# VH-VL binders against a5use3: the designs that were tried, part 21

Target 1, 222 residues: a5use3
Amino acid sequence: MVIHAIVPVKELHRAKQRLARVLDAHERRALSLAMLNDVLVALSYSPVSRIIVIGRDVETGHTARAHGAAFVIDQSAALNDALHQAAADIPDHAAALVAPSDLPLLGAEDVIALTCISGDKPGVAIAPAHDGGTNLLLVSPVVGWTFLFGPDSLTHHIAAARQRHLPVHLLRLPHLERDIDDIDDLIWLAQQPGDTSAQRLARMFLERKGAQLWQSSDMPPH
Short names: E, the ipSAE of ESMFold2; O, the ipSAE of OpenDDE; V2, 0.75 times the mean of E and O plus 0.25 times the DockQ between their complexes.

## First folded at step 4 (VH-VL; framework fv_rovalpituzumab)

Design u4 (at its last look DockQ between E and O 0.24; V2 from the best seeds 0.00; counts 0 for: pae E 3.2 > 2)
Fold by ESMFold2, look of step 4:
Structure u4 (fold): chain C 222 residues (1-222), chain A 117 residues (1-117), chain B 107 residues (1-107)
Amino acid sequence: as target 1 above (222 residues)
Amino acid sequence: QVQLVQSGAEVKKPGASVKVSCKASGYTFKSYAMHWVRQAPGQGLEWMGWINTYTGNPYYADDFKGRVTMTTDTSTSTAYMELRSLRSDDTAVYYCARDIGWSLDYWGQGTLVTVSS
Amino acid sequence: EIVMTQSPATLSVSPGERATLSCKASQSVDSYVVWYQQKPGQAPRLLIYDASNRATGIPARFSGSGSGTEFTLTISSLQSEDFAVYYCQQYYDWPYTFGQGTKLEIK
């Protein structure tokens, strides 16, 4: 199976806004780019043959090219439209893997597992998100597929696959189900095994801010 | 090299419509959004909207909603802007411009539309 | 919509001197500001994107700065071909909007 990965990237100024209580705009932008870097590293060690990053920021394009990924300009800033745009550059018979740019604990083994449960045959493999959404989507072949990310996207993608007579495989990947949206998520990320770019930034940010937090608390935030 | 070549000048009466074309060459048309911007004589630039050239979905400035239609023909790499119910204050040069995500890097030569009774 | 306000409306400057053009946004637009030059009878030309990055082929005498709500285009040593109208534009949020322009004239 020939797999083209699509990594859609949100406009950096709109990303991670819930962390604004803790991180300034430069820190949030750096965190978003570090997460993208980590996803691209994971994909580069996986069985994908090509990586397509789609976004609207100069820095996103630079990061994509640094990993040998193609960069496509997102004309709509709407996720499903961006995915369809990026998928147009994929041969009809090939598979598409959609990997969000904000999965800092994604590893090549996750992608390998997703490809293995599909058995290298036509079908749809999904790693569900915690909220009824979709963290990873592998669709083979990509021709004729309609991306339906958004509320209840897991259910919608399962239905779309069945309507097209494609078998559906679900793979739970708990380490990918946690979003990095607030201070507790940032602490959690810092505490996980590994040394990703996002983890290094999370640890650095928490070290710089830890003194302020401890001065107002009975217990340190560790 | 990138070129955007627009259709020729037009003279219209109030209440008529005009459709301006913008032929793209030197790049992959469906990879970049197209914007439309107009400029009344002696005045500044006024953004009219843009079209996603892959999906064909347009996005219109509020002042033009209901009167403007933007379309594309991907087989000819051509974008179109139609403005209906023309008024004398629609007299302007109309530009198409390519959106690279962070700027409008190439502009058409402009199409003068004169609305006169 | 985000209003972009340029000042001054007209700036008279002698060749060889320094020109400073201002653009103010009605709300923060981070660094998502673009500058264009327009000469009589021509389409606008991209000068600066992302507040401070020169577009390809733009001479080094053009520089941009600013973030948030206040932005500046500076031309360090004016040449005769620099007398034109200059527009700022924000790319932060739809609808994308232009300033009303600053006309740079020979003093």
Scores: ipSAE 0.391, ipTM 0.757, lowest interface PAE 3.2, mean pLDDT 89
Fold by OpenDDE, look of step 4:
Structure u4 (fold): chain C 222 residues (1-222), chain A 117 residues (1-117), chain B 107 residues (1-107)
Amino acid sequence: as target 1 above (222 residues)
Amino acid sequence: QVQLVQSGAEVKKPGASVKVSCKASGYTFKSYAMHWVRQAPGQGLEWMGWINTYTGNPYYADDFKGRVTMTTDTSTSTAYMELRSLRSDDTAVYYCARDIGWSLDYWGQGTLVTVSS
Amino acid sequence: EIVMTQSPATLSVSPGERATLSCKASQSVDSYVVWYQQKPGQAPRLLIYDASNRATGIPARFSGSGSGTEFTLTISSLQSEDFAVYYCQQYYDWPYTFGQGTKLEIK
């Protein structure tokens, strides 16, 4: 099965706003890019044929290209529209894997597990989020699919699959279910096993705790 | 294969308007922004602006604000650039170009617009 | 606006030799620089993006380097089809701006 991965990336200046109390704008941007880096690394070692990053920031594009991924400027106003924009160039018969960029602990094994549970037949495989959302979505084939990310997206995606008479496979991945939104989350991330870019950065930030916060200027937005 | 085909050469009088078309094919039109760049005879490239092909929202360089209008027709996968109040120094080859992430990978063949009395 | 200045205006080089083209920005543009090749009567062709990445289909003899304010396009061994005008462009800030171009001609 040919899998095309789509990595949607939020605007960097808007990313991780909840961390503004502990991280300055530059640090938040760095963390977001580090997370993107980690996701791209994971996907690169997975059975994904192509990676498509969609975002609005030049740095996002730069990061994507550095990993050999395609970059598409997000022209949409909503995540699902962006996903459809990115999926537009995916062959109809191919599968689409949606992997958000804020999954710092994503590993190739997670993608492999998701692909294995789905098999080579048409179907939908989902890694649910803790809040009823969707962390990972694998759809085969991508043609005719409607992305329904957002609140309660797990239920919506399951319903969409059923509407199309596609089997649904669920895979719980607990290490992907925690969002990085506050200092406790940073601590958690830093304490997890592994040495991802985001983890290293989190550890560094925690060591810098108490340092003066600076404002950084953003690159031109889309 | 990706192709951008522009409308033919135009000859205009000063004060007139010109509307150049750029028909895209071989890719999903709304997935890529479209830029417009012009080149006066024997001169370099000048960026005019770009248009979001998904929303239709344009962004113009300051030098062209008030005189330029960029639009799209998604049903025909065509981008348009209208330049008004033409002057002799507007004589140039006008290019449409597809955005592939802040760089321009495919270009139209260019449209020569000549402004003369 | 950010001014991109290319040098030299004209570069004469023999086939098989190395060509080095310079592009300087009036302020730091990080690595957000593109190089284009343009032949007479043709539209520009994308060569390099992000200062050092070759676009699809671009021969390995083309390479880009630099960051901040100084950038270089290098052609390691000039082929007959490489004689053209080359432009650099920044996409660090609005508006996008191009260098005035370097004409690479046969010596």
Scores: ipSAE 0.216, ipTM 0.716, lowest interface PAE 2.9, mean pLDDT 92
ESMFold2 (binder alone), look of step 4: mean pLDDT 93; pTM 0.934

Design u5 (at its last look DockQ between E and O 0.26; V2 from the best seeds 0.00; counts 0 for: pae E 7.4 > 2)
Fold by ESMFold2, look of step 4:
Structure u5 (fold): chain C 222 residues (1-222), chain A 117 residues (1-117), chain B 107 residues (1-107)
Amino acid sequence: as target 1 above (222 residues)
Amino acid sequence: QVQLVQSGAEVKKPGASVKVSCKASGYTFKSYAMHWVRQAPGQGLEWMGWINTYTGNPTYADDFKGRVTMTTDTSTSTAYMELRSLRSDDTAVYYCARDIGYSLDYWGQGTLVTVSS
Amino acid sequence: EIVMTQSPATLSVSPGERATLSCKASQSVDSYVVWYQQKPGQAPRLLIYDASNRATGIPARFSGSGSGTEFTLTISSLQSEDFAVYYCQQYYDWPYTFGQGTKLEIK
């Protein structure tokens, strides 16, 4: 199976806004880029043939090129429109893998598992999110597919697959089901096993904010 | 070499319309949004709106809604801006400009539209 | 709508001197500011993007700085061809907005 990965990246100034209570704009930008780096590393060790990063920021483009990924300018800044724009560069018979840029615990083994569950046959493989959304989406073939990320996207993608007579495979990946959107998520990320770029930044940010952040008894000690 | 070549100057009466063309070359037209910006004589730059060249969907500045239409022809790599119900304060140079996500990096040469009775 | 305010309106300087042009945003725009140069009868020319990055082919004497609400364009060792009107623009949020311009004049 020939797989082209699409990695959509939000405008950096709009990313991780709920962390603004803890992280300034430069720190949020750095965290977003670290997460993108981690996703691109995972994809580079997977059977993906090509990686397409779509976004609007200079630094996003630099990160994409550092991993040998193509960088496409996002004209819409709306997720599903950006995915359709990026998919236009994928051959009709190839598969598309959508991997969001904010999955800091994504590994190549997750991508491999998703590709294996669908085989070399037409179909849709989905790693559901905890809230009824979609963490990973593999569509084969990509031609004619409509991306429906957003609220209840799992249900919408299953319905879209049925309308195109494509079988659906679900693969639950619990380690990908937590979004990094607030201080508790950042603490959780820092505590997980591993040494991803996002984890290193999370640990560094929490250390530098030290006593003010860790004074509560319901927070992890230093 | 990226180039944006606009149609020639126009003289119009109040109440008429004008359609300015902007032909792109030297890059993949559908990969970059196109903006329209005008400049009245001796004045600053005024953003009019933009068009997504992949979808064909425009977004207009509030001051121009109802009077402006932006379109594309992807087969000729050409963007169009039509301004209707012209009035004397629409006299300006109209520019198309390519959006690379973080700047308007190439601009057309400008099209002077003069509205006089 | 984000208002971009440039100062001074006119700056008179001699060739070889340093020119400093200011641009203030009505709210934080992070680093999402561009600078353009415009000579009479010509289209604007991109100088600086993302507050501090020079566009392709722009001489090193042009430098941009700033973040948040305050931004500066500096031209070191001013050349005769640098006398023009300069505009800042934010691309942080729609609609894009331009400053009113600073005219750089030979003293």
Scores: ipSAE 0.051, ipTM 0.636, lowest interface PAE 7.4, mean pLDDT 88
Fold by OpenDDE, look of step 4:
Structure u5 (fold): chain C 222 residues (1-222), chain A 117 residues (1-117), chain B 107 residues (1-107)
Amino acid sequence: as target 1 above (222 residues)
Amino acid sequence: QVQLVQSGAEVKKPGASVKVSCKASGYTFKSYAMHWVRQAPGQGLEWMGWINTYTGNPTYADDFKGRVTMTTDTSTSTAYMELRSLRSDDTAVYYCARDIGYSLDYWGQGTLVTVSS
Amino acid sequence: EIVMTQSPATLSVSPGERATLSCKASQSVDSYVVWYQQKPGQAPRLLIYDASNRATGIPARFSGSGSGTEFTLTISSLQSEDFAVYYCQQYYDWPYTFGQGTKLEIK
C-alpha cells in the first residue's frame, strides 16, 4: 500500500496563544516548528512514500523542504479544505495519512501500528483524540474521501467510512491524546520520556522562564 | 506535464485596457497560487501580484493597485490579469507563474503587451 | 520593500570556468532567496530555492549559498547553455522583489 502523508500546519503567529504568558511570539513559533520537525522525523522513518506539508508560513515551508517533504501553501483557510487541497495530487489508488503537526510525541512505530491494523485492503484507520477528535487518520484509498476534522471528528469519520462501506480500525495512542496548548501541557510534554525537539525546547523554556510573565504578541507569517 | 499557456501578443493605445489569460494544465489548478510578473524590454522582472486560486482572492503590488485585476476561472483552469489605463511604460512581456511554496517553478511563455500612440 | 542588488551587471567567463554571481538584500531575508535563469526570448527558469537548494532537474554545477543579506550563485564549470541572465528574488516579505540581473556572457 502506497501511503502519502499530509501534515497540516497552523499559522505560526496564531499557534499556542495560551502559552503567551510564558512564551513570547518567537518562542511559540519555535515550539510549533519544533513540533513540526518531530512529526516530519517520525514520518521519515515510517513506511510513507511521500510527505506533503500544507501551511501558510515561509518557515513552515522551509522546514518541510529541509526534511524532503513537499510544501503546499494553504489557500483554503479551513483545515478540511486544506487537506483536500493537499490530497488533490495524491494518486487515486494511494492511501492518505493525515498527521497534524502538533503531535510532538509521534513516532514511526505509531504510524507503523496504524498501517498494520489497517492492512493492505481498503479501509479507514483512526487514532482517536481524547475529546472525540482525530489525531491520526489513515484512509485507503483517498479518492472520494471527505475529511471531517473538527469537533466529534471521530464519529464523523467513522460514519463517512461506513457510508463508503469501508472497514474501520481504531488504535488508541494515549501519548498523542494531549494537545500542547497551555503551560500545563508544556510541563507535561517536558516530563514525558524521550528527547524530541519539542521536548528539549519545552524543557529549556520552562527552565529559563520559570514563573515569568511575558507580553503576548503576534508575528507576521513571513 | 505542467504547462502554462498564455494568450497572444496585444497592441493597445494609451488609456486602453488589456486582459491576458493563462491556461494551466497538468496539475490541480486550485492547489497552487498564481503570480503575475512583467518584464519591460531589456529590463528586469517586476512582481505585480498573486491570486489565491482556491478562493479567487488577489493581492496586488502597491504600484498596480487600482489598475490591475486578477481573476480565475476554475472550470477552465485559467488565470486572468487585466491592466487598465495603459501607458507607454506598461509595454512589457507579462508572465504568469505557478507558486510552489513561495517560489515560482513553472512560467507561462509570456505575453507581449505593446502600448503605443 | 526589500531591495535586491546583483553584481556584477555583466560577467564574462570562458566555457569550463567557474562563475560567481552576487546578490545582496537591503535587509535580512534569512534564506528565502530564489535564483532564476533566463535566456533570450524565454521565460525565467527556477534554479535555486531556499538560497542553496537546487530545483528539480537543475545540474549539480549550479549551487547557491548565503543567508541574511548576502547570497551567491556559483556555476562550477560553465557550459555553453549556461550563458544567460540570472536573477535573484526574495520571498521573505511582500512584495516579492527581484535583483536587476547579472548577464553571464562568453569571454
Scores: ipSAE 0.839, ipTM 0.920, lowest interface PAE 0.7, mean pLDDT 94
ESMFold2 (binder alone), look of step 4: mean pLDDT 93; pTM 0.929

Design u6 (at its last look DockQ between E and O 0.83; V2 from the best seeds 0.00; counts 0 for: pae E 2.2 > 2)
Fold by ESMFold2, look of step 4:
Structure u6 (fold): chain C 222 residues (1-222), chain A 117 residues (1-117), chain B 107 residues (1-107)
Amino acid sequence: as target 1 above (222 residues)
Amino acid sequence: QVQLVQSGAEVKKPGASVKVSCKASGYTFKSYAMHWVRQAPGQGLEWMGWINTYTGNPYYADDFKGRVTMTTDTSTSTAYMELRSLRSDDTAVYYCARDIGWGMDVWGQGTLVTVSS
Amino acid sequence: EIVMTQSPATLSVSPGERATLSCKASQSVDSYVVWYQQKPGQAPRLLIYDASNRATGIPARFSGSGSGTEFTLTISSLQSEDFAVYYCQQWYDWPYTFGQGTKLEIK
């Protein structure tokens, strides 16, 4: 099958806002771009034939181009509208793979596993998120598909597939089931095996925060 | 060559409406949102809103909500801005400008709308 | 809405000298500030985006800096064609508001 990957990227200043309690704006921006880089690396070693990044930041466009991905300017504030905009360039008979930009442990083997489960036949393969959402969505063919990411998106995508008489395959990928949204997630990411760009950055940030905490502990009380 | 060509100057009476066109060429119209910005004589720039050229969905600045309608015709690569219930303080040059995600890189030549008597 | 305040309203500078134009946001806009140049009778021209990045074709004498609430446009060696009105605009959140402009004129 011919697979076009879509990687939607939120405006960098709106991304990872829950981390604002521990990371400044520049650090959050850098983390978001590192995670995007990791996703694009994984996709580039997978069976996808084309990668489409959709976003609004110049740095997002530069990162996409560095990986040979197409870059589309996101005109929508809504994720599903952005996905439909990006999918406009996908041939009707081709498959679409949606991979969020914040899966720093995504590997090419995950994409291969999704394609193997669905085979060459029409169908929908989903890697569920831990919260009832969707980490990866592979839909074949893309024509007529409505993207329904958001709360309870696993259930909504299953229903959409059944409405179109497409078989549904679920693939649990535990290493992808954790979003990086707070300090505990950042610690978890740093502790996982591997050496992704996001992991290296997480380790660096935590080392710097540890040093800052140590210096604060040495300060005399008021 | 990326270009935005706007309709010609207009003279209107208070209470009328005006519809300004902005024809795009040299790029894929549906790939870039369109902004509308106005400038009263001797004054600064005022952002009016923008329109998603892929969906046709607009966003209007609060000061213009209820009086402005922004639309597109994708078959002619043309954006439109209609301002209703004109007042004398609506006298301005009206610009369209292409959104590239991080700024407005190409602007139309401007359309003077004069509201008098 | 986010208010953008430019200073000074008018700046008189001699050709060949350095001009520094200021823009202040009423709340943090991170680095999402855009600068435009407008010459008399012309549409604005994009100069700087994301606070510090020069747009295509903009000479190196134009530079931008700042983050959070305070931003600066610097023109390091003024040319005769640089005397114009300069606007900042925030691109952080709707509505995308402009500053009121700084007129750069020959001293």
Scores: ipSAE 0.552, ipTM 0.815, lowest interface PAE 2.0, mean pLDDT 90
Fold by OpenDDE, look of step 6:
Structure u6 (fold): chain C 222 residues (1-222), chain A 117 residues (1-117), chain B 107 residues (1-107)
Amino acid sequence: as target 1 above (222 residues)
Amino acid sequence: QVQLVQSGAEVKKPGASVKVSCKASGYTFKSYAMHWVRQAPGQGLEWMGWINTYTGNPYYADDFKGRVTMTTDTSTSTAYMELRSLRSDDTAVYYCARDIGWGMDVWGQGTLVTVSS
Amino acid sequence: EIVMTQSPATLSVSPGERATLSCKASQSVDSYVVWYQQKPGQAPRLLIYDASNRATGIPARFSGSGSGTEFTLTISSLQSEDFAVYYCQQWYDWPYTFGQGTKLEIK
């Protein structure tokens, strides 16, 4: 199965607004880009034929290109519209994997697991979020599909699949289900195993802010 | 070569409408939004709005809402801007400009619209 | 809307000298500022994007700086072809408003 990955990226100045009390604008931008980097790394090691990043920031474009991903300039004001724009050039028979850029702990194995559960037949595979949202969406084929990200997107996507008579596969990925919205989330991210760009940045931020609650000795050099 | 070619100068009476065209070439039309900017004689640049060339959805500056309509024809890679209920203070050079996400990198040559009684 | 204010309205400098143009935003626009150059009878030309990045083909003597509410366009050594009107534009939020422009003229 040929898979095209779509990575929607919110405008950097609008990203991680919930962290505004903890991180300044520059830090939030950096964190967003770090997360994007991590997602792209994960996808690059996964069975994805093409990666399409859609956004508006020059740094987003730079990051995309640095990883060999295509960059599409977002002309929309809504996520689902952006996804449709990005999917416009995906072949009708191909699958689309939607991976938001704010999944700091996404790994290639997660993508592989999702593709494995979906198989080579038409269908929809979803990694659900805790809040009823959608963390990952794999649709095969992408032609005729309507993206329904937003509140209760899990239910909406399942319904959409049913309408198209497509089987639905759900894959729980607990490490992807926690949003990074506050200092506790940053601490959590820093404490998780691994050394992703976002984790390193989180650890650095926590150190700078005097938050000595993480259990990792893997701190970036000063 | 990427370029935008606009329609010729227009002379209109107050209350009339004008429709300016902007033909794109040298790039994939639907991949870039199109902005419209005008400039009154001897004055600065005024942003009018932009249009999503993929969906056709426009966004207008408040000063022009209700009086401007932006459209596209993807088959001809052409953007259009129609301004209605023209007034003398609408006399300006009107530009189309390509959006690259972080600015406008290619501009049309401009279309002078003169509104006079 | 975000108001962009440029200063000075007119700047007179001699060839070879340094020119500094200012642009202020009514609220923080992060680094989302664009600079354009416009010569008489011509369409504007993109100079700087994201406050400090030179567009393709723009000479190194042009540089942009700033963040938040204050931005600067600097021409290190003015050439004869640099005398024009310069506009800043915020790219932070709709509408994408322009400054009123700074006319750079020969002293």
Scores: ipSAE 0.849, ipTM 0.918, lowest interface PAE 0.6, mean pLDDT 94
ESMFold2 (binder alone), look of step 4: mean pLDDT 94; pTM 0.955
OpenDDE, look of step 4: ipSAE 0.824; ipTM 0.906
ESMFold2, look of step 6: ipSAE 0.524; ipTM 0.807
ESMFold2 (binder alone), look of step 6: mean pLDDT 94; pTM 0.955

## First folded at step 6 (VH-VL; framework fv_rovalpituzumab)

Design w1 (at its last look DockQ between E and O 0.73; V2 from the best seeds 0.00; counts 0 for: pae E 2.1 > 2)
Fold by OpenDDE, look of step 6:
Structure w1 (fold): chain C 222 residues (1-222), chain A 117 residues (1-117), chain B 107 residues (1-107)
Amino acid sequence: as target 1 above (222 residues)
Amino acid sequence: QVQLVQSGAEVKKPGASVKVSCKASGYTFKSYAMHWVRQAPGQGLEWMGWINTYTGNPYYADDFKGRVTMTTDTSTSTAYMELRSLRSDDTAVYYCARDIGWGMDVWGQGTLVTVSS
Amino acid sequence: EIVMTQSPATLSVSPGERATLSCKASQSVDSYVVWYQQKPGQAPRLLIYKASNRATGIPARFSGSGSGTEFTLTISSLQSEDFAVYYCQQWYDWPYTFGQGTKLEIK
């Protein structure tokens, strides 16, 4: 199965707004780009044939290109419209994997697991979010699909699949279900195993802010 | 060379409609959104809206909603802007401009639309 | 909508001198400000994007700065071809509103 990955990226000034009480605008931008980097790394080691990053920021484009991903300028004002734009040139027989850029702990194994449960047959595989949203969406084939990201997107995507008589596969990925919205979430991210760009940045931010709740001594250099 | 070529000047009566065309060349038309901006004589620039050239979805400024329609023809790499129920204060030079995500880098030469009784 | 206010309305400067144009946003727009130059009878030309980045082909004498609500376009040494109207535009959120423009004229 040929998989094209789509990575929608919010405008950097709109990203991680919930962290505004903890991080300034520059820090939030940096964190967003770090997360994008991590997602792209994960996808680069996964069985995807092409990665398409869609966004509007220059920095987003630079990050995409640095990882060998295609960069598409987002011409829309809504996520689902952007996804349809990005999917427009995906071959009819190919699958589309939607991976938002704000999954700091996404790994290649997660993508592989999602592709495995979906198999080579037409179908929809979803990694649901904790709040009823969608963290990952794999659709095969992508032709004729309507993206329904937003509130209760899990239910909406399942319904869409059923309307198309496609089997639905759900994959729980607990490490992807926690949103990074506050200081506790940053601490959590910093304390998780691994050394992703987002984790390093989280650790650095926490150190700057005097948060000493560490499970790991792996700190980035100042 | 990347360029946008717009249709010629128009003279219209109040209440009429005008449709301005903008033909793109020198680049992949669908890769960039198209904006429309107008400028009344001796006045500043006014943003009207933009259109997604992949999906065809337009996004209009509130002041023009219900009265403007933006469309594209991908086969001819042409964007269109139709303004209806024209008034005298719609007299302006209308520009199409290419979106590069962080600004408008290529502009049409402008189309003067004159609305007079 | 975000309101962009430029000042002064008209700026008179001699060739070779420094020109400083201001643009103020009604709310924070981060660094999402674009500057355009427009000469009489011509379409606008992109000068600066994201507050401080020169567009392709723009001379080094043009520079942009600022963040949040205050932005500045600076021309270090005015050339004869630089006398025109300059517009700022916020690119933070649509509608992508313009300032009212600053006319740079010869003193």
Scores: ipSAE 0.839, ipTM 0.917, lowest interface PAE 0.5, mean pLDDT 94
Fold by ESMFold2, look of step 6:
Structure w1 (fold): chain C 222 residues (1-222), chain A 117 residues (1-117), chain B 107 residues (1-107)
Amino acid sequence: as target 1 above (222 residues)
Amino acid sequence: QVQLVQSGAEVKKPGASVKVSCKASGYTFKSYAMHWVRQAPGQGLEWMGWINTYTGNPYYADDFKGRVTMTTDTSTSTAYMELRSLRSDDTAVYYCARDIGWGMDVWGQGTLVTVSS
Amino acid sequence: EIVMTQSPATLSVSPGERATLSCKASQSVDSYVVWYQQKPGQAPRLLIYKASNRATGIPARFSGSGSGTEFTLTISSLQSEDFAVYYCQQWYDWPYTFGQGTKLEIK
């Protein structure tokens, strides 16, 4: 199976806005780019043949090219339209893997597991999100597929697969189901095993803020 | 060489319409959105909108909604802007410009549209 | 929509000197500001993107700075070909609005 990965990337100034209470704009951009870097590293050690990054920031393009990925400029800022735009370059017989740019602990083994449960046969493999969405989607073959990311996308993708008489395989990947949206999530990420770029930034940011918070909360002003 | 070549100058009466063409060469037309920008004589630049050249979906600035239609023909790598119900204050040079994601790097030569009785 | 206000309307400067052009946004646009140069009878030319990055082929004497709501374009050691109208544009959110322009002329 020939697999082309698509990594859609939100505009950096719109990304991780819920972290604005704890990280400034520069820190949020850096974290978003670090997560993209980590996803691209994971994909590069997986069985994908080609990586397509689609986004609208010059920094996103630089990161994509640094990993040998193709970069496509997103004209729509609408996720499903961007995915269809990126998929236009995928051969009809090939599979498409959609991997978000902000999966905090994606590893090559997760991609390998997703490809293995579908086998070398036509089908759809999905790693569900905790909220009825889709974290990872592998479609083989990609020809004729309509991407339906958004609310209740798991149900919509299962229905789309059934319409095409494609078997559906679900793979629960709990370590990918936690979004990084607040300080507790950032702490959780920092505490997980590993040494990804995002984890190193999370630890650095928290050390600066944690040391300050402990000093303030433990010793009231004289 | 990346180039945008626009159709020639036009003279129109109030109430008429005009359709300006913008032919792209030297790059993959469907990979870059196209902006339309106008400039009345002695005035600044006014953004009119853009069109997604992959889907054909446009976005129009509020001042032009209802009077403007932006389209593409991917087989000829050409973008079009049609402005209807022309008024004398629509007299301007109309530019197309290529969107590279972080700015407009290549501009057409401009098309002067003069609206007078 | 986001309003971009340029100042001054006209700036008179001698060749070889420094020019500083200002652009203010009505709300934060982060670093998403683009600068263009336009000479009479010509289309605009991209100079600076994302507040401070020079476009391909733009001489080093052009530099941009700023973030949030206040931005500047600086031209060091002005050359005769630099006398033109300069526009800023916010690239943060639709509609992508322009400032009204600053005319840089020979003093």
Scores: ipSAE 0.559, ipTM 0.821, lowest interface PAE 2.1, mean pLDDT 90
ESMFold2 (binder alone), look of step 6: mean pLDDT 94; pTM 0.955

